# Miniprotein binders against q96jn8r1131to1294: the designs that were tried, part 39

Target 1, 164 residues: q96jn8r1131to1294
Amino acid sequence: TLEFLENHGKNILLSNGNRTATRVASYNQGIVVINQPLVPQLLVQVRIDFLNRQWTSSLVLGVITCAPERLNFPASACALKRAAWLLRGRGVFHNGLKICEKFGPNLDTCPEGTILGLRLDSSGGLHLHVNGVDQGVAVPDVPQPCHALVDLYGQCEQVTIVNP
Short names: E, the ipSAE of ESMFold2; O, the ipSAE of OpenDDE; V2, 0.75 times the mean of E and O plus 0.25 times the DockQ between their complexes.

## First folded at step 5 (miniprotein)

Design q49 (at its last look DockQ between E and O 0.28; V2 from the best seeds 0.00; counts 0 for: pae O 2.2 > 1.5)
Fold by OpenDDE base, look of step 5:
Structure q49 (fold): chain B 164 residues (1-164), chain A 82 residues (1-82)
Amino acid sequence: as target 1 above (164 residues)
Amino acid sequence: SPEEIVEEVKKLIYEAIWLAEKGDKEEAVKKLREALELVRRLGNEELEKAVREAIEAIKRGDPWLAEFILDEALELAEEKSE
Protein backbone atom coordinates (compact mmCIF):
# COMPACT_ATOMS: atom_id res chain seq x y z
CA THR B 1 0.00 0.00 0.00
CA LEU B 2 1.04 3.58 -0.58
CA GLU B 3 2.18 5.37 2.57
CA PHE B 4 4.45 8.19 3.60
CA LEU B 5 7.84 7.15 4.90
CA GLU B 6 8.73 7.65 8.53
CA ASN B 7 11.67 9.75 7.40
CA HIS B 8 10.02 13.13 6.99
CA GLY B 9 10.26 16.81 7.77
CA LYS B 10 10.50 17.86 11.40
CA ASN B 11 7.10 19.53 11.50
CA ILE B 12 5.20 16.58 10.07
CA LEU B 13 2.87 14.33 11.98
CA LEU B 14 1.73 11.18 10.21
CA SER B 15 -1.65 9.59 10.80
CA ASN B 16 -4.25 7.38 9.15
CA GLY B 17 -1.84 4.53 8.64
CA ASN B 18 0.79 6.99 7.44
CA ARG B 19 -1.44 8.03 4.57
CA THR B 20 -2.11 11.46 6.03
CA ALA B 21 0.58 14.05 6.65
CA THR B 22 -0.06 17.12 8.78
CA ARG B 23 2.33 20.00 9.27
CA VAL B 24 1.81 21.00 12.88
CA ALA B 25 4.10 24.02 13.14
CA SER B 26 5.37 27.00 11.18
CA TYR B 27 5.29 27.15 7.37
CA ASN B 28 8.07 24.70 6.47
CA GLN B 29 9.89 21.52 7.51
CA GLY B 30 7.05 19.67 5.84
CA ILE B 31 8.62 17.29 3.32
CA VAL B 32 7.19 13.79 2.98
CA VAL B 33 8.04 10.99 0.58
CA ILE B 34 5.83 8.17 -0.60
CA ASN B 35 7.19 4.71 0.17
CA GLN B 36 6.81 2.98 -3.18
CA PRO B 37 8.84 4.14 -6.15
CA LEU B 38 7.02 5.37 -9.19
CA VAL B 39 6.74 2.82 -11.94
CA PRO B 40 5.22 3.31 -15.36
CA GLN B 41 1.45 3.71 -15.31
CA LEU B 42 1.23 3.88 -11.52
CA LEU B 43 -0.76 6.95 -10.58
CA VAL B 44 0.12 8.31 -7.16
CA GLN B 45 -2.31 10.90 -5.84
CA VAL B 46 -2.60 13.16 -2.83
CA ARG B 47 -5.50 15.32 -1.77
CA ILE B 48 -5.06 18.76 -0.28
CA ASP B 49 -6.98 18.53 2.99
CA PHE B 50 -6.35 21.83 4.75
CA LEU B 51 -4.95 25.21 3.83
CA ASN B 52 -3.77 27.91 6.20
CA ARG B 53 -4.15 31.16 4.34
CA GLN B 54 -1.83 33.23 6.50
CA TRP B 55 0.89 32.08 4.10
CA THR B 56 1.18 32.81 0.41
CA SER B 57 2.84 29.83 -1.27
CA SER B 58 1.55 26.29 -1.13
CA LEU B 59 2.70 22.70 -1.57
CA VAL B 60 5.54 21.56 -3.76
CA LEU B 61 5.14 18.30 -5.67
CA GLY B 62 7.77 16.25 -7.40
CA VAL B 63 10.15 13.33 -7.37
CA ILE B 64 13.53 12.43 -5.94
CA THR B 65 15.93 9.83 -7.29
CA CYS B 66 18.07 9.36 -4.21
CA ALA B 67 17.33 6.93 -1.42
CA PRO B 68 14.49 8.52 0.52
CA GLU B 69 15.12 6.62 3.73
CA ARG B 70 18.51 8.26 4.13
CA LEU B 71 17.67 11.73 2.92
CA ASN B 72 18.35 14.59 5.28
CA PHE B 73 15.47 16.86 4.46
CA PRO B 74 16.03 20.59 4.25
CA ALA B 75 13.45 23.01 5.54
CA SER B 76 11.86 23.18 2.09
CA ALA B 77 12.01 21.14 -1.08
CA CYS B 78 13.26 24.19 -2.94
CA ALA B 79 16.54 23.80 -1.07
CA LEU B 80 17.17 20.30 -2.42
CA LYS B 81 20.44 20.43 -4.31
CA ARG B 82 20.43 17.09 -6.05
CA ALA B 83 18.24 14.40 -7.51
CA ALA B 84 15.08 16.50 -7.36
CA TRP B 85 12.48 17.50 -9.93
CA LEU B 86 9.84 19.74 -8.44
CA LEU B 87 6.65 21.51 -9.35
CA ARG B 88 6.13 24.79 -7.53
CA GLY B 89 3.54 27.34 -8.52
CA ARG B 90 3.55 27.05 -12.26
CA GLY B 91 7.24 26.31 -12.53
CA VAL B 92 9.27 23.15 -12.94
CA PHE B 93 12.56 22.97 -11.07
CA HIS B 94 15.57 20.68 -11.21
CA ASN B 95 17.96 20.74 -8.27
CA GLY B 96 16.80 24.19 -7.32
CA LEU B 97 16.96 25.68 -10.79
CA LYS B 98 13.89 26.61 -12.79
CA ILE B 99 13.77 24.66 -16.02
CA CYS B 100 10.24 25.59 -17.06
CA GLU B 101 8.44 28.85 -16.42
CA LYS B 102 4.88 27.84 -17.12
CA PHE B 103 3.43 24.39 -16.60
CA GLY B 104 -0.05 23.31 -15.64
CA PRO B 105 -2.18 25.04 -13.06
CA ASN B 106 -0.70 27.19 -10.34
CA LEU B 107 -0.18 24.90 -7.37
CA ASP B 108 -0.22 27.91 -5.07
CA THR B 109 -3.87 28.51 -5.85
CA CYS B 110 -5.24 24.98 -5.73
CA PRO B 111 -8.09 24.83 -3.24
CA GLU B 112 -8.76 22.30 -0.55
CA GLY B 113 -10.03 19.07 -2.02
CA THR B 114 -7.79 19.27 -5.07
CA ILE B 115 -6.31 15.90 -5.95
CA LEU B 116 -2.81 16.05 -7.39
CA GLY B 117 -1.23 13.07 -9.06
CA LEU B 118 2.09 11.98 -10.47
CA ARG B 119 2.58 9.29 -13.08
CA LEU B 120 5.44 8.04 -15.18
CA ASP B 121 4.73 7.09 -18.76
CA SER B 122 6.47 4.33 -20.66
CA SER B 123 9.13 6.75 -21.88
CA GLY B 124 10.04 8.03 -18.45
CA GLY B 125 8.03 11.20 -18.73
CA LEU B 126 6.60 12.53 -15.50
CA HIS B 127 2.98 13.59 -15.79
CA LEU B 128 1.01 15.82 -13.48
CA HIS B 129 -2.62 14.99 -12.88
CA VAL B 130 -5.08 17.46 -11.43
CA ASN B 131 -8.40 16.07 -10.27
CA GLY B 132 -7.84 13.12 -12.53
CA VAL B 133 -6.97 15.14 -15.62
CA ASP B 134 -3.56 14.61 -17.19
CA GLN B 135 -1.87 17.98 -17.51
CA GLY B 136 0.92 16.65 -19.68
CA VAL B 137 4.60 15.90 -19.25
CA ALA B 138 6.30 18.06 -16.66
CA VAL B 139 9.65 16.32 -16.91
CA PRO B 140 10.43 14.39 -20.10
CA ASP B 141 12.92 11.85 -18.76
CA VAL B 142 13.09 11.08 -15.08
CA PRO B 143 15.71 8.65 -13.79
CA GLN B 144 14.37 5.53 -12.15
CA PRO B 145 13.80 4.50 -9.51
CA CYS B 146 12.24 7.69 -8.21
CA HIS B 147 9.89 8.50 -5.37
CA ALA B 148 7.06 10.99 -5.21
CA LEU B 149 7.72 13.87 -2.85
CA VAL B 150 5.29 16.31 -1.29
CA ASP B 151 6.42 19.41 0.53
CA LEU B 152 3.69 20.67 2.82
CA TYR B 153 4.79 24.25 2.48
CA GLY B 154 3.14 27.55 3.25
CA GLN B 155 -0.61 27.27 3.07
CA CYS B 156 -0.67 23.52 2.73
CA GLU B 157 -0.98 21.98 6.18
CA GLN B 158 -2.41 18.54 5.42
CA VAL B 159 -2.52 16.07 2.57
CA THR B 160 -3.77 12.51 2.26
CA ILE B 161 -2.80 9.80 -0.18
CA VAL B 162 -5.87 8.77 -2.14
CA ASN B 163 -6.59 5.94 -4.53
CA PRO B 164 -7.13 6.64 -8.20
CA SER A 1 33.63 48.68 10.89
CA PRO A 2 31.80 47.34 7.89
CA GLU A 3 32.30 43.80 9.15
CA GLU A 4 30.74 44.64 12.48
CA ILE A 5 27.75 46.25 10.81
CA VAL A 6 27.24 43.21 8.60
CA GLU A 7 27.29 40.94 11.64
CA GLU A 8 24.72 43.06 13.41
CA VAL A 9 22.55 43.08 10.30
CA LYS A 10 22.90 39.33 10.10
CA LYS A 11 21.66 38.92 13.66
CA LEU A 12 18.65 41.08 12.99
CA ILE A 13 17.87 39.23 9.78
CA TYR A 14 17.90 35.80 11.35
CA GLU A 15 15.83 37.02 14.25
CA ALA A 16 13.35 38.41 11.76
CA ILE A 17 13.18 35.10 9.91
CA TRP A 18 12.60 33.26 13.16
CA LEU A 19 9.76 35.61 14.02
CA ALA A 20 8.29 35.19 10.57
CA GLU A 21 8.38 31.41 10.94
CA LYS A 22 6.23 31.76 14.03
CA GLY A 23 3.78 33.84 12.05
CA ASP A 24 4.73 37.10 13.71
CA LYS A 25 4.97 39.18 10.57
CA GLU A 26 4.76 42.51 12.31
CA GLU A 27 7.72 41.93 14.59
CA ALA A 28 9.68 40.34 11.78
CA VAL A 29 9.24 43.42 9.65
CA LYS A 30 10.27 45.64 12.54
CA LYS A 31 13.53 43.75 12.84
CA LEU A 32 14.20 44.06 9.15
CA ARG A 33 13.53 47.78 9.29
CA GLU A 34 16.18 48.03 11.98
CA ALA A 35 18.50 46.08 9.74
CA LEU A 36 17.68 48.36 6.85
CA GLU A 37 18.82 51.37 8.82
CA LEU A 38 22.18 49.75 9.48
CA VAL A 39 22.52 48.73 5.86
CA ARG A 40 21.99 52.32 4.82
CA ARG A 41 24.98 53.24 6.94
CA LEU A 42 26.94 50.53 5.22
CA GLY A 43 26.07 51.96 1.85
CA ASN A 44 25.45 48.56 0.30
CA GLU A 45 22.76 49.11 -2.28
CA GLU A 46 22.40 45.44 -3.13
CA LEU A 47 21.85 44.44 0.47
CA GLU A 48 19.47 47.33 0.95
CA LYS A 49 17.43 46.16 -2.00
CA ALA A 50 17.40 42.64 -0.62
CA VAL A 51 16.13 43.79 2.76
CA ARG A 52 13.35 45.77 1.14
CA GLU A 53 12.33 42.80 -0.97
CA ALA A 54 12.45 40.52 2.05
CA ILE A 55 10.14 42.84 3.97
CA GLU A 56 7.63 42.62 1.17
CA ALA A 57 7.99 38.84 1.01
CA ILE A 58 7.23 38.52 4.71
CA LYS A 59 4.26 40.83 4.40
CA ARG A 60 2.90 38.61 1.65
CA GLY A 61 3.41 35.52 3.79
CA ASP A 62 6.46 33.95 2.17
CA PRO A 63 9.25 33.76 4.73
CA TRP A 64 11.21 31.29 2.61
CA LEU A 65 11.52 33.80 -0.17
CA ALA A 66 12.63 36.42 2.32
CA GLU A 67 15.24 34.08 3.71
CA PHE A 68 16.46 33.14 0.27
CA ILE A 69 16.86 36.73 -0.83
CA LEU A 70 18.62 37.76 2.35
CA ASP A 71 21.00 34.81 2.45
CA GLU A 72 22.28 35.54 -1.02
CA ALA A 73 22.68 39.21 -0.31
CA LEU A 74 24.46 38.58 2.98
CA GLU A 75 26.95 36.29 1.33
CA LEU A 76 27.76 38.94 -1.20
CA ALA A 77 27.99 41.65 1.45
CA GLU A 78 30.36 39.59 3.56
CA GLU A 79 32.62 39.06 0.60
CA LYS A 80 32.70 42.75 -0.12
CA SER A 81 33.46 43.67 3.47
CA GLU A 82 36.59 41.51 3.57
Scores: ipSAE 0.163, ipTM 0.580, lowest interface PAE 2.2, mean pLDDT 91
Fold by ESMFold2, look of step 5:
Structure q49 (fold): chain B 164 residues (1-164), chain A 82 residues (1-82)
Amino acid sequence: as target 1 above (164 residues)
Amino acid sequence: SPEEIVEEVKKLIYEAIWLAEKGDKEEAVKKLREALELVRRLGNEELEKAVREAIEAIKRGDPWLAEFILDEALELAEEKSE
């Protein structure tokens, strides 16, 4: 079963059988990772449960390609560098570079209740889903193994893993 | 020392990002301008460019992008000083 890994950002509290992550302090230290690597048949979905609009920035989605079980997570996913491909706003980011200016909808406009999904296709392409609708390939060839990552950053204070 | 300047720059950057995320754009820019003065004394052109770009990102309401830019530049600056 899909769960958030016990190794996570310092400001995260896991609940609901490790299927719900809540950031309980500050605006950062909110990285969580899904406990199974992505495979072509696996759609990882999280629902945005709670947004605090007092903060400026919001959630980051992505994948991490180094082993996450004992990794010392940074305060923000942006510091993962070559180990991560990140989707934030409309941009795709990797290794200190914004590699795509405009992909899919602006994630910062997604309200509470939005279901965001990540999956790999058979070629290693990373797909974003929004409320069940495939937005296409964000990153064409992600190294495997990789795990889905959510950074509960800024406005995003709670997400829950949901089944497809 | 250069190492003490780098540590003060990092502190100012961290404070700026926190302020911008709380919505205090003007105070965040002020902290980055203080950092910029120190960075000029280091003579690190890459870090100076990154701080200027981060100021513009914060002015546009994008402190996450500012942090993204600055984190890369600080990592490179730390590699040079070690």
Scores: ipSAE 0.802, ipTM 0.902, lowest interface PAE 0.7, mean pLDDT 92
ESMFold2 (binder alone), look of step 5: mean pLDDT 80; pTM 0.755

Design t60 (at its last look DockQ between E and O 0.01; V2 from the best seeds 0.00; counts 0 for: pae O 12.6 > 1.5, placed apart)
Fold by OpenDDE base, look of step 5:
Structure t60 (fold): chain B 164 residues (1-164), chain A 96 residues (1-96)
Amino acid sequence: as target 1 above (164 residues)
Amino acid sequence: DELERKIEEIIYRAMKLVMKGELEEALELIVEAIRLAVENKDEELLVTAIWIIAYIARKLGDPELLEKVLELAEEAYELTKDPDIKYFIEQLEKRL
């Protein structure tokens, strides 16, 4: 089953069989990684459960290609400078560099209840799904194996892994 | 909505207390949040609070509290029909 790894950001509490991640302090230190690597055609989804409007920005969604079990997570996904492809706001980032200015919906404005999904296609393209709708290829070629990463950042204080 | 904002604030405070290990105080706050969420029929905040109280209850290791959490979860499920809450209920029942 899909779960968040026990290795996570310092402000995260896991619950619901490690399928729910809650950031219980500050606005950062909220990185979580899903245990199973992405494989072609597997759709991995998380639901935004709770937004705290006290903060700005929101969750970052993406993948990492390094071993997540041993990763010393930085305070935010934005500080990942290697092996990281991230969706933040409307931008796509690779190792901290913006590689796409505008892609899909603005993650910073997704409301509670939004279900965000990641899926690799047969060519290694990483797709973003929003409420079940394929938004297209965010990253054209992602190395495998890779793991889905969620940074509970800013407003986003709780997410839950949900089945397609 | 003012009440919604209040509930959110209470939840946030409870979460911070949990991080500090102040579970008893966190429990008091989150119970209040749940009560208010039910009153306001706020399903989203109710679901959020249920997960937090469940965590607290498990950490406290209080069987009576766990029973109470189960009751709250059942009520929440009736209101929201959230499958994750249903899953939680099932898992908790295995422990009781």
Scores: ipSAE 0.000, ipTM 0.187, lowest interface PAE 12.6, mean pLDDT 87
Fold by ESMFold2, look of step 5:
Structure t60 (fold): chain B 164 residues (1-164), chain A 96 residues (1-96)
Amino acid sequence: as target 1 above (164 residues)
Amino acid sequence: DELERKIEEIIYRAMKLVMKGELEEALELIVEAIRLAVENKDEELLVTAIWIIAYIARKLGDPELLEKVLELAEEAYELTKDPDIKYFIEQLEKRL
């Protein structure tokens, strides 16, 4: 079964068999990584369980292509300057560079209960799913192996891995 | 700094063309972005640009283009040491 990796941001507490991540302090230091690499047709889904709307920005989703078990995570995923393809707000970022202004919905406005999914297609394209609806290819040709990443940033204080 | 912003804008424009399927036009832009990133020794932008041109080359499938892009990727690897570029090199080699 999918779990969040034990190596995570310092403000994260794992629970529910490591399938639930809670940011227990501050607004950052909330990076978590799924313990298995994405393979074609594996759909990784997380549900937004708890939001604190005092912040403007919310969670970041994406993948990292470096080994996550010993990685020293920065305070936020957007500070990753290598090995990272990220979705933030409506934007798509590679290594901190915005490469697409508008893709899919605005993650900063997703309410509690939203289920967000990531999968690779057979061509290495990274797809976003929102409440079961495929939003299309966010980025083509993502290197493999890669792991799904969630940054419980700002508004987002808890997410849970859910099965499709 | 101004040159860095110019490279970023060219990469952004190239990526928009890639997503529209206009690969030949994207190729022209990304070649320029690579040239500028190498001259400026901008390793982070170079990694992004190599990802894009490697994708374009594999989609177009022209053997001469694949060979040229492989040379560019190998040079970029020497400059950046980025393992993702090594992955792109492997993917290019598999097409040859």
Scores: ipSAE 0.749, ipTM 0.897, lowest interface PAE 1.2, mean pLDDT 92
ESMFold2 (binder alone), look of step 5: mean pLDDT 77; pTM 0.694

Design t61 (at its last look DockQ between E and O 0.02; V2 from the best seeds 0.00; counts 0 for: pae O 8.8 > 1.5, pTM O .772 < .8, placed apart)
Fold by ESMFold2, look of step 5:
Structure t61 (fold): chain B 164 residues (1-164), chain A 96 residues (1-96)
Amino acid sequence: as target 1 above (164 residues)
Amino acid sequence: DELERKIEEIIYRAMKLVMKGELEEALELIVEAIRLAVENKDEELLVTAIWIIAYIARKLGDPELLEKVLELAEEAYELTKDPDIKKFIERLEKRL
């Protein structure tokens, strides 16, 4: 069963059997990680439940390649300088370094109800799915094992793990 | 500083070429980026550069290139102690 780990950002409240994460304060401290590593070819999905459009930036989606149970989370995922492959806005980042300027849709403009998915292909490529539609390879060779990460940043105040 | 910005630009251009499938041109750039990152002792940029060259080597499938990249990755691991480089080494060794 996919759940968010109990080790999470300080402003997160878990509910719904640890399948829903809500940021209950401020604009940051909202990192959550899914408890099992990505299994190649199996899609992991979260739904954006609630947004506050007063902010200009929104959630970050990606993977970490280190053990998440012992990780001390920074205030935001963009401060991760090791073992992190992140999608923010339209960009792709590795350990804080932008490696692609424009990949898929702008995550800062995804509305409530959007279902975002991560899938690891057989070649180690990380795919983004939006509402079930494969957007292609964001990162062509992610080290394994890796775990899906969501940073409920800015606009994003709640996400829920959903099954395909 | 200016050298770090130069290395970042080279890495970004190399990754753009990788995504376009221009692997040999990307290889030339990433080798230069690795050389500069080692000289500048820039561990974070070196980790990214090693990831790129390891990917290129696997896609090209040239055993001699794979062995050279493995040597570079071992040296980078000794410099950085980065566990992701260790994973790259293990993945490369399985291809040989």
Scores: ipSAE 0.291, ipTM 0.690, lowest interface PAE 4.2, mean pLDDT 88
Fold by OpenDDE base, look of step 5:
Structure t61 (fold): chain B 164 residues (1-164), chain A 96 residues (1-96)
Amino acid sequence: as target 1 above (164 residues)
Amino acid sequence: DELERKIEEIIYRAMKLVMKGELEEALELIVEAIRLAVENKDEELLVTAIWIIAYIARKLGDPELLEKVLELAEEAYELTKDPDIKKFIERLEKRL
């Protein structure tokens, strides 16, 4: 069963069998990691449940290749400087550096109800899915094992893991 | 962390002063918090203090202080790469 790990950002409250993450304070400290590592053909999906428009940005989605259970999470995923591949806005980032300017939809403007998915293909490519539609390869070669990461940042106050 | 606790306490006191309208005294506390956060390399508290000082600067209507806030925000952005800080900088630049 896919769940968020108990090791999470300071402003996160887990519920619904650890399948729902809610940021209950401020606009940051909202990183969560999914318990099972990504394996080829496994589609991991989260739904944006609630947005708070008082903030200017939204969730960050990606993967980490370090051990998540012992990770001391920074205030935001943007501060991850190693072992991190992230989707923010329309950009793709590796260890804090933008490696792609425009990819897929703008995550900052995804409405409530949007379902975002991550999937590894047989070649190690990381795919983004939006409402069930494969947006293509965001990262061509991701080291394994890796874990899906969601940063409930800015507007994004709640997400839930959903089945495909 | 003792220093972290101290910074949090200073920020809390400053916020209380802001709510009371005592902006000048709040400013002094927040400047101290910023200094300590930089020294302790505490990104979270630094960002928090930046937002508060920006609020104070706007309420005081002090253009020189606003310029200083911009500088601090830029430094904070370089450190944290916080997209909300980036957008704040963009908004502030339009007012200067």
Scores: ipSAE 0.014, ipTM 0.241, lowest interface PAE 8.8, mean pLDDT 87
ESMFold2 (binder alone), look of step 5: mean pLDDT 75; pTM 0.683

Design t62 (at its last look DockQ between E and O 0.89; V2 from the best seeds 0.00; counts 0 for: pae O 1.6 > 1.5)
Fold by OpenDDE base, look of step 5:
Structure t62 (fold): chain B 164 residues (1-164), chain A 96 residues (1-96)
Amino acid sequence: as target 1 above (164 residues)
Amino acid sequence: DELERKIEEIIYRAMKLVMKGELEEALELIVEAIRLAVENKDEELLVTAIWIIAYIARKLGDPELLEKVLELAEEAYELTKDPDIKYFIERLEKRL
């Protein structure tokens, strides 16, 4: 069963069998990691449940390739300098460096109800899914094992893991 | 840091070329990035550059290039102890 790990950002409250993450304070400290590593053909999806428009920016989605259980999470995923492949806005980032300018929809403008998915293909390509539609390969040849990461940042205050 | 910015820009451009399938030109850029990262002792950018060059090398299927990339990766791993680089080493070895 997919769920968020107990090791998470300081402003996160888990509920619904650890399938729902809610940021209950401020705009940051909202990183969560899904317990099971991504494997080829496994589609991991989260739904944006609530947005708070008083903030700017929104969730960051991606993977980490380090062990998540004892990771000291920074205030935001943007501060991860190692083992991090992230989608933020329309950009793709590796260890904080933007490696792609325009990919898929702008995550900062996804409305509530949007379902975002991550999937590894047989070649190690990391795919983004938006409402069930494959947006293509965001990152080729991602190291494995890796874990899906969601940073409930800015506007994004709640997400829930959903089945495909 | 201006040099850091330059390295980042080169890496960014290289990646754009990779995504377009222009691997030979990307290779030229990323080699430059690696050189500059080593000179600047920038471990973080070095890790990123090593990932990209490893990808390029595998796609090009050039065994001589793969050997060179493997050497670079091993050196980078000794320097950074980054597990992603270790992963790349393992994958590269399977192609040699």
Scores: ipSAE 0.153, ipTM 0.592, lowest interface PAE 1.6, mean pLDDT 89
Fold by ESMFold2, look of step 5:
Structure t62 (fold): chain B 164 residues (1-164), chain A 96 residues (1-96)
Amino acid sequence: as target 1 above (164 residues)
Amino acid sequence: DELERKIEEIIYRAMKLVMKGELEEALELIVEAIRLAVENKDEELLVTAIWIIAYIARKLGDPELLEKVLELAEEAYELTKDPDIKYFIERLEKRL
């Protein structure tokens, strides 16, 4: 079963059988990682449970290609300088470099209840799903194995892993 | 750094072309980005540029291009020691 790893950001509390992550302090230190790598038939989905609209920016979603179990996470996923392909706002980033200005919806405006999904296609392309709808290829080729990551940043205070 | 921003812009443009399927045009840009990133010793930008050129080479499938890109990737691995580049090298080798 999909769960968040026990190795996570310092401000995260895991609950609901490690399927729910809550940021319990501040606006950062909220990185969580799914406990198994992406494979082409696996759709990893999280629901946005709670947002605090006092902040302007919201969650970051993406993958890392390094082993997550003992990784020292930075305060924010956007500070990852290696092994990371991330979606933030409408942009796509590799190791902190914006490689696409507009892809999919603006994550900073997704409401509570939105279900966000990640999967690999058979060619290694990373797809974003929004409420079950494939948004297309965000990244055309990602090294494998890779691991789904969510950063409960700013507005985003709680997410839950959900089945497709 | 003005040079760093130039390299970032070239990489961004190359990636845009890749997503349009214009791989040969993207290749011309990304080769220049790699040259500049090596000259500037920008390891982070070099990793991104190598990822892009390795993808282009595998998609185009030209053996001569694959060999040239493999050499570039090996040099970039020596500079960066980034495990992702090791993965790219392995994928290029399998394509030959």
Scores: ipSAE 0.803, ipTM 0.916, lowest interface PAE 0.9, mean pLDDT 93
ESMFold2 (binder alone), look of step 5: mean pLDDT 76; pTM 0.689

Design t63 (at its last look DockQ between E and O 0.47; V2 from the best seeds 0.00; counts 0 for: pae E 1.7 > 1.5)
Fold by ESMFold2, look of step 5:
Structure t63 (fold): chain B 164 residues (1-164), chain A 96 residues (1-96)
Amino acid sequence: as target 1 above (164 residues)
Amino acid sequence: DELERKIEEIIYRAMKLVMKGELEEALELIVEAIRLAVENKDEELLVTAIWIIAYIARKLGDPELLEKVLELAEEAYELTKDPDIKKYIEQLEKRL
C-alpha cells in the first residue's frame, strides 16, 4: 500500500513499514515522497505525530511532477524551483513563487494529531483535507503524474501515513 | 530586479482572478506578464505564467486563443526546457 519512498532527505529515518518518517537531526533535510503517484479521488493522508515547538515554521505539503526515485532533494522544499506546487504556512507556491497568500489553515500552527490529506479531483485540481474536511482547491490544474511530498521542516519531526 | 517584482505581482493578481473565475480579466494580465518575462529573460516566472495562460485557454475553449497559447508555450519550452511545459502543450493540442 502507500509508503514513503526510500529516496528521501538525509535527516529522515523511515520506520513502521516505511509508513512513518522521522527527522532525526537539525531543522531541515526532511523531504519525503509517497511511493505512488496521485490518481483522481485517491486521498493520501498523513498524521502529525510529533512537533518540536522550539522552531517557528512547520511542515510543508504538496506535489512534484518529476520522477522522485532518483531526484536530488534540496535541504528544504521551499528551494524546489521546478515541478513543484507547495503549501507552506497559509501560502500556495509554484516553483517557489507565491501564487496565493491564504489557503486553508496555517500549517505552522497545526497541532500534533492533525491529519492532513492531499487529493486530485477529476479536473486536476489539488485539494487539501484537514481532519477529514475538504478545504477546497489549492491549485486548479496540476499536471499528472504527480507525487505527494511532505517536508518535515522545523517543528515537524514525525508524520505517519494513515488510511482514510 | 524591479521588473521582476512587477512581473511577480501581475502573476499573483492574474492567479487571484483565475481562482475567482474571472478568466477574461486574468488573461489580460497574464499576457502582459508573459511579454515582460520574455523581455526580462525571467525563465522561472515564464514557466509559471505559461502554466496559468494554458489553464485559462483550456477553460475558455476558444480555438483561436488555444492556437495562440500553444505557440507561446512552444516558444517558452525552447527558452526554458521545462518538461511541464511539454505537458501543457499536449493538453492544449488535445483541446484542438
Scores: ipSAE 0.628, ipTM 0.875, lowest interface PAE 1.7, mean pLDDT 92
Fold by OpenDDE base, look of step 5:
Structure t63 (fold): chain B 164 residues (1-164), chain A 96 residues (1-96)
Amino acid sequence: as target 1 above (164 residues)
Amino acid sequence: DELERKIEEIIYRAMKLVMKGELEEALELIVEAIRLAVENKDEELLVTAIWIIAYIARKLGDPELLEKVLELAEEAYELTKDPDIKKYIEQLEKRL
């Protein structure tokens, strides 16, 4: 069963069998990691449950290739400078470096109810899915094992892991 | 750094082409990016470019190209000592 790990950002409260993450304070410290590593053909999805419009920006979605259980999470995913491939806004980032300016929909403007998915293809490419639609290769090659990461940042205050 | 900016721009263009499935043209750009990154000793951009070219090579299904990617990855590892690159090398070797 897919769940968020107990090792998470300090402002996160897990519920619903660790399938729901809620940021209960401030606008940051909201990183969560899914327990099972991504494997080819496995679609991992999260639903944006609640957006708090008093903040700007929104969730960051991506993967980490280091051991998540021992990771000391920074205040935001943007501070990850190693072993991180991230989608923020419309950009794709690798270890803090932007490698693509415009990819898929703008994550900062996804409404509540949006379902975001990650899937590895047979060539190691990481695909973004939005409401079931494959947006294409977001990250060209991801070392395995890797774990899906969600940063409940800014407006995004709650997400839930959902099955395809 | 102007050269760094140029490399980044090439990577951006390559990514757009990858997203469109135009892999051959993307490959040409990424090879250029790698060359420039090596010349400029830009470790961060080099690592990024290595991942992109690896994906392209696998998608194209070109075994000779995959061998070249492995060589590039090994060189990149010697330069950066990035553990993720080492992991990739191990994975790539299993596929060859």
Scores: ipSAE 0.216, ipTM 0.643, lowest interface PAE 1.6, mean pLDDT 90
ESMFold2 (binder alone), look of step 5: mean pLDDT 75; pTM 0.681

Design t64 (at its last look DockQ between E and O 0.02; V2 from the best seeds 0.00; counts 0 for: pae E 9.0 > 1.5, pTM E .741 < .8, placed apart)
Fold by OpenDDE base, look of step 5:
Structure t64 (fold): chain B 164 residues (1-164), chain A 96 residues (1-96)
Amino acid sequence: as target 1 above (164 residues)
Amino acid sequence: DELERKIEEIIYRAMKLVMKGELEEALELIVEAIRLAVENKDEELLETAIWIIAYIARKLGDPELLEKVLELAEEAYELTKDPDIKKFIEQLEKRL
């Protein structure tokens, strides 16, 4: 069963069998990691449940290749400087550096109810799915094992792991 | 970390002053916190302090202070690459 790990950002409250993450304070400290590592052809999905428009940015989605159980999470995914591939806005980032300017939809403008998915293909490519539609390869070669990461940042106050 | 603790304490005191409406004194503390956070490369506390100073600047309506806040925000963004700080900068530039 896919769940968020108990090791998470300071402002996160887990519920619903650890399948729902809610940021209960401020705009940051909202990183969560899914317990099972990504395996080829497995689609992992989260739904944006609630947005708070007082903030300007939104969630960050990606993967980490370090052990998540003991990771000391920074205040935001932007501060991850190693072992991190992230989707933010329309950009793709590796260890804090933008490696792609425009990819897929703008995550900052995804409405409530949007279902975002991550999937590794047989070649190690990381795919983004939006409402079930494959947006293509965001990262061509991701080291394994890796874990899906969601940063409930800015507007994004709640997400839930959903089945495909 | 001792320095981290000090920065947190300064921020806490500043927040209390903000809640009391003592914005000028809060501003002095937050500026100090920002400087220390930059020196310590503490991105978490830096981000927090930036939001507080932005709030103070807006409440005071001081154009010179707003310019200073912009400079600090730009510096903070270069360090943290926080997209929310970037958007704040964009919004502030429209007001100057």
Scores: ipSAE 0.014, ipTM 0.244, lowest interface PAE 8.6, mean pLDDT 87
Fold by ESMFold2, look of step 5:
Structure t64 (fold): chain B 164 residues (1-164), chain A 96 residues (1-96)
Amino acid sequence: as target 1 above (164 residues)
Amino acid sequence: DELERKIEEIIYRAMKLVMKGELEEALELIVEAIRLAVENKDEELLETAIWIIAYIARKLGDPELLEKVLELAEEAYELTKDPDIKKFIEQLEKRL
């Protein structure tokens, strides 16, 4: 079954059979990665469990296209300069380059209980799902294998992997 | 610089069209972005544009376009030496 990898940001505590990630300190060091690569038809979903609105920015969602088991994670996903495709706020980023200003809903405003999903289509395009609704292609043709990534940044203090 | 910003704007417009499903219009823009990125030797923007046109080509299912995408990806690999592009070339060749 889907779990977060034991290799994660330093402020993360895994629980619930490694299906729940909690950031237990500060506002960063909260990167987690799903243990299995994305394949077509696999929908990886996480629920936002807890938010702390004292922060202004919230989670980052995306994929990495290199092996995650020994990767040294930076303090924030936005510092990844290679092998990364990220959704932050309403923006879409590739290796630090913003390639879209407005895609889907603003992740900084998603409330507790929001279920966010990632799925590859048959052409390798990455789709964002929000509460079960496909938002369309966020990221073009992603090399495989790739892994879903969540950065519990700022407001976002806990997420849980949920089944579709 | 000004050319780099122009390429970024074209890529941004192409991505908006891709997200709307308007792939043929997006193709026209991304071909222009690739041409400019090659001329400017802008390796990062070229890589980004290659991923976009590859998506478009696979969705449209045009074999001639897929052959062109392979040629562009090989050029991008020679400029960048990015192993993710090499993996993409290998995956694309298996489909052909």
Scores: ipSAE 0.018, ipTM 0.440, lowest interface PAE 9.0, mean pLDDT 83
ESMFold2 (binder alone), look of step 5: mean pLDDT 76; pTM 0.683

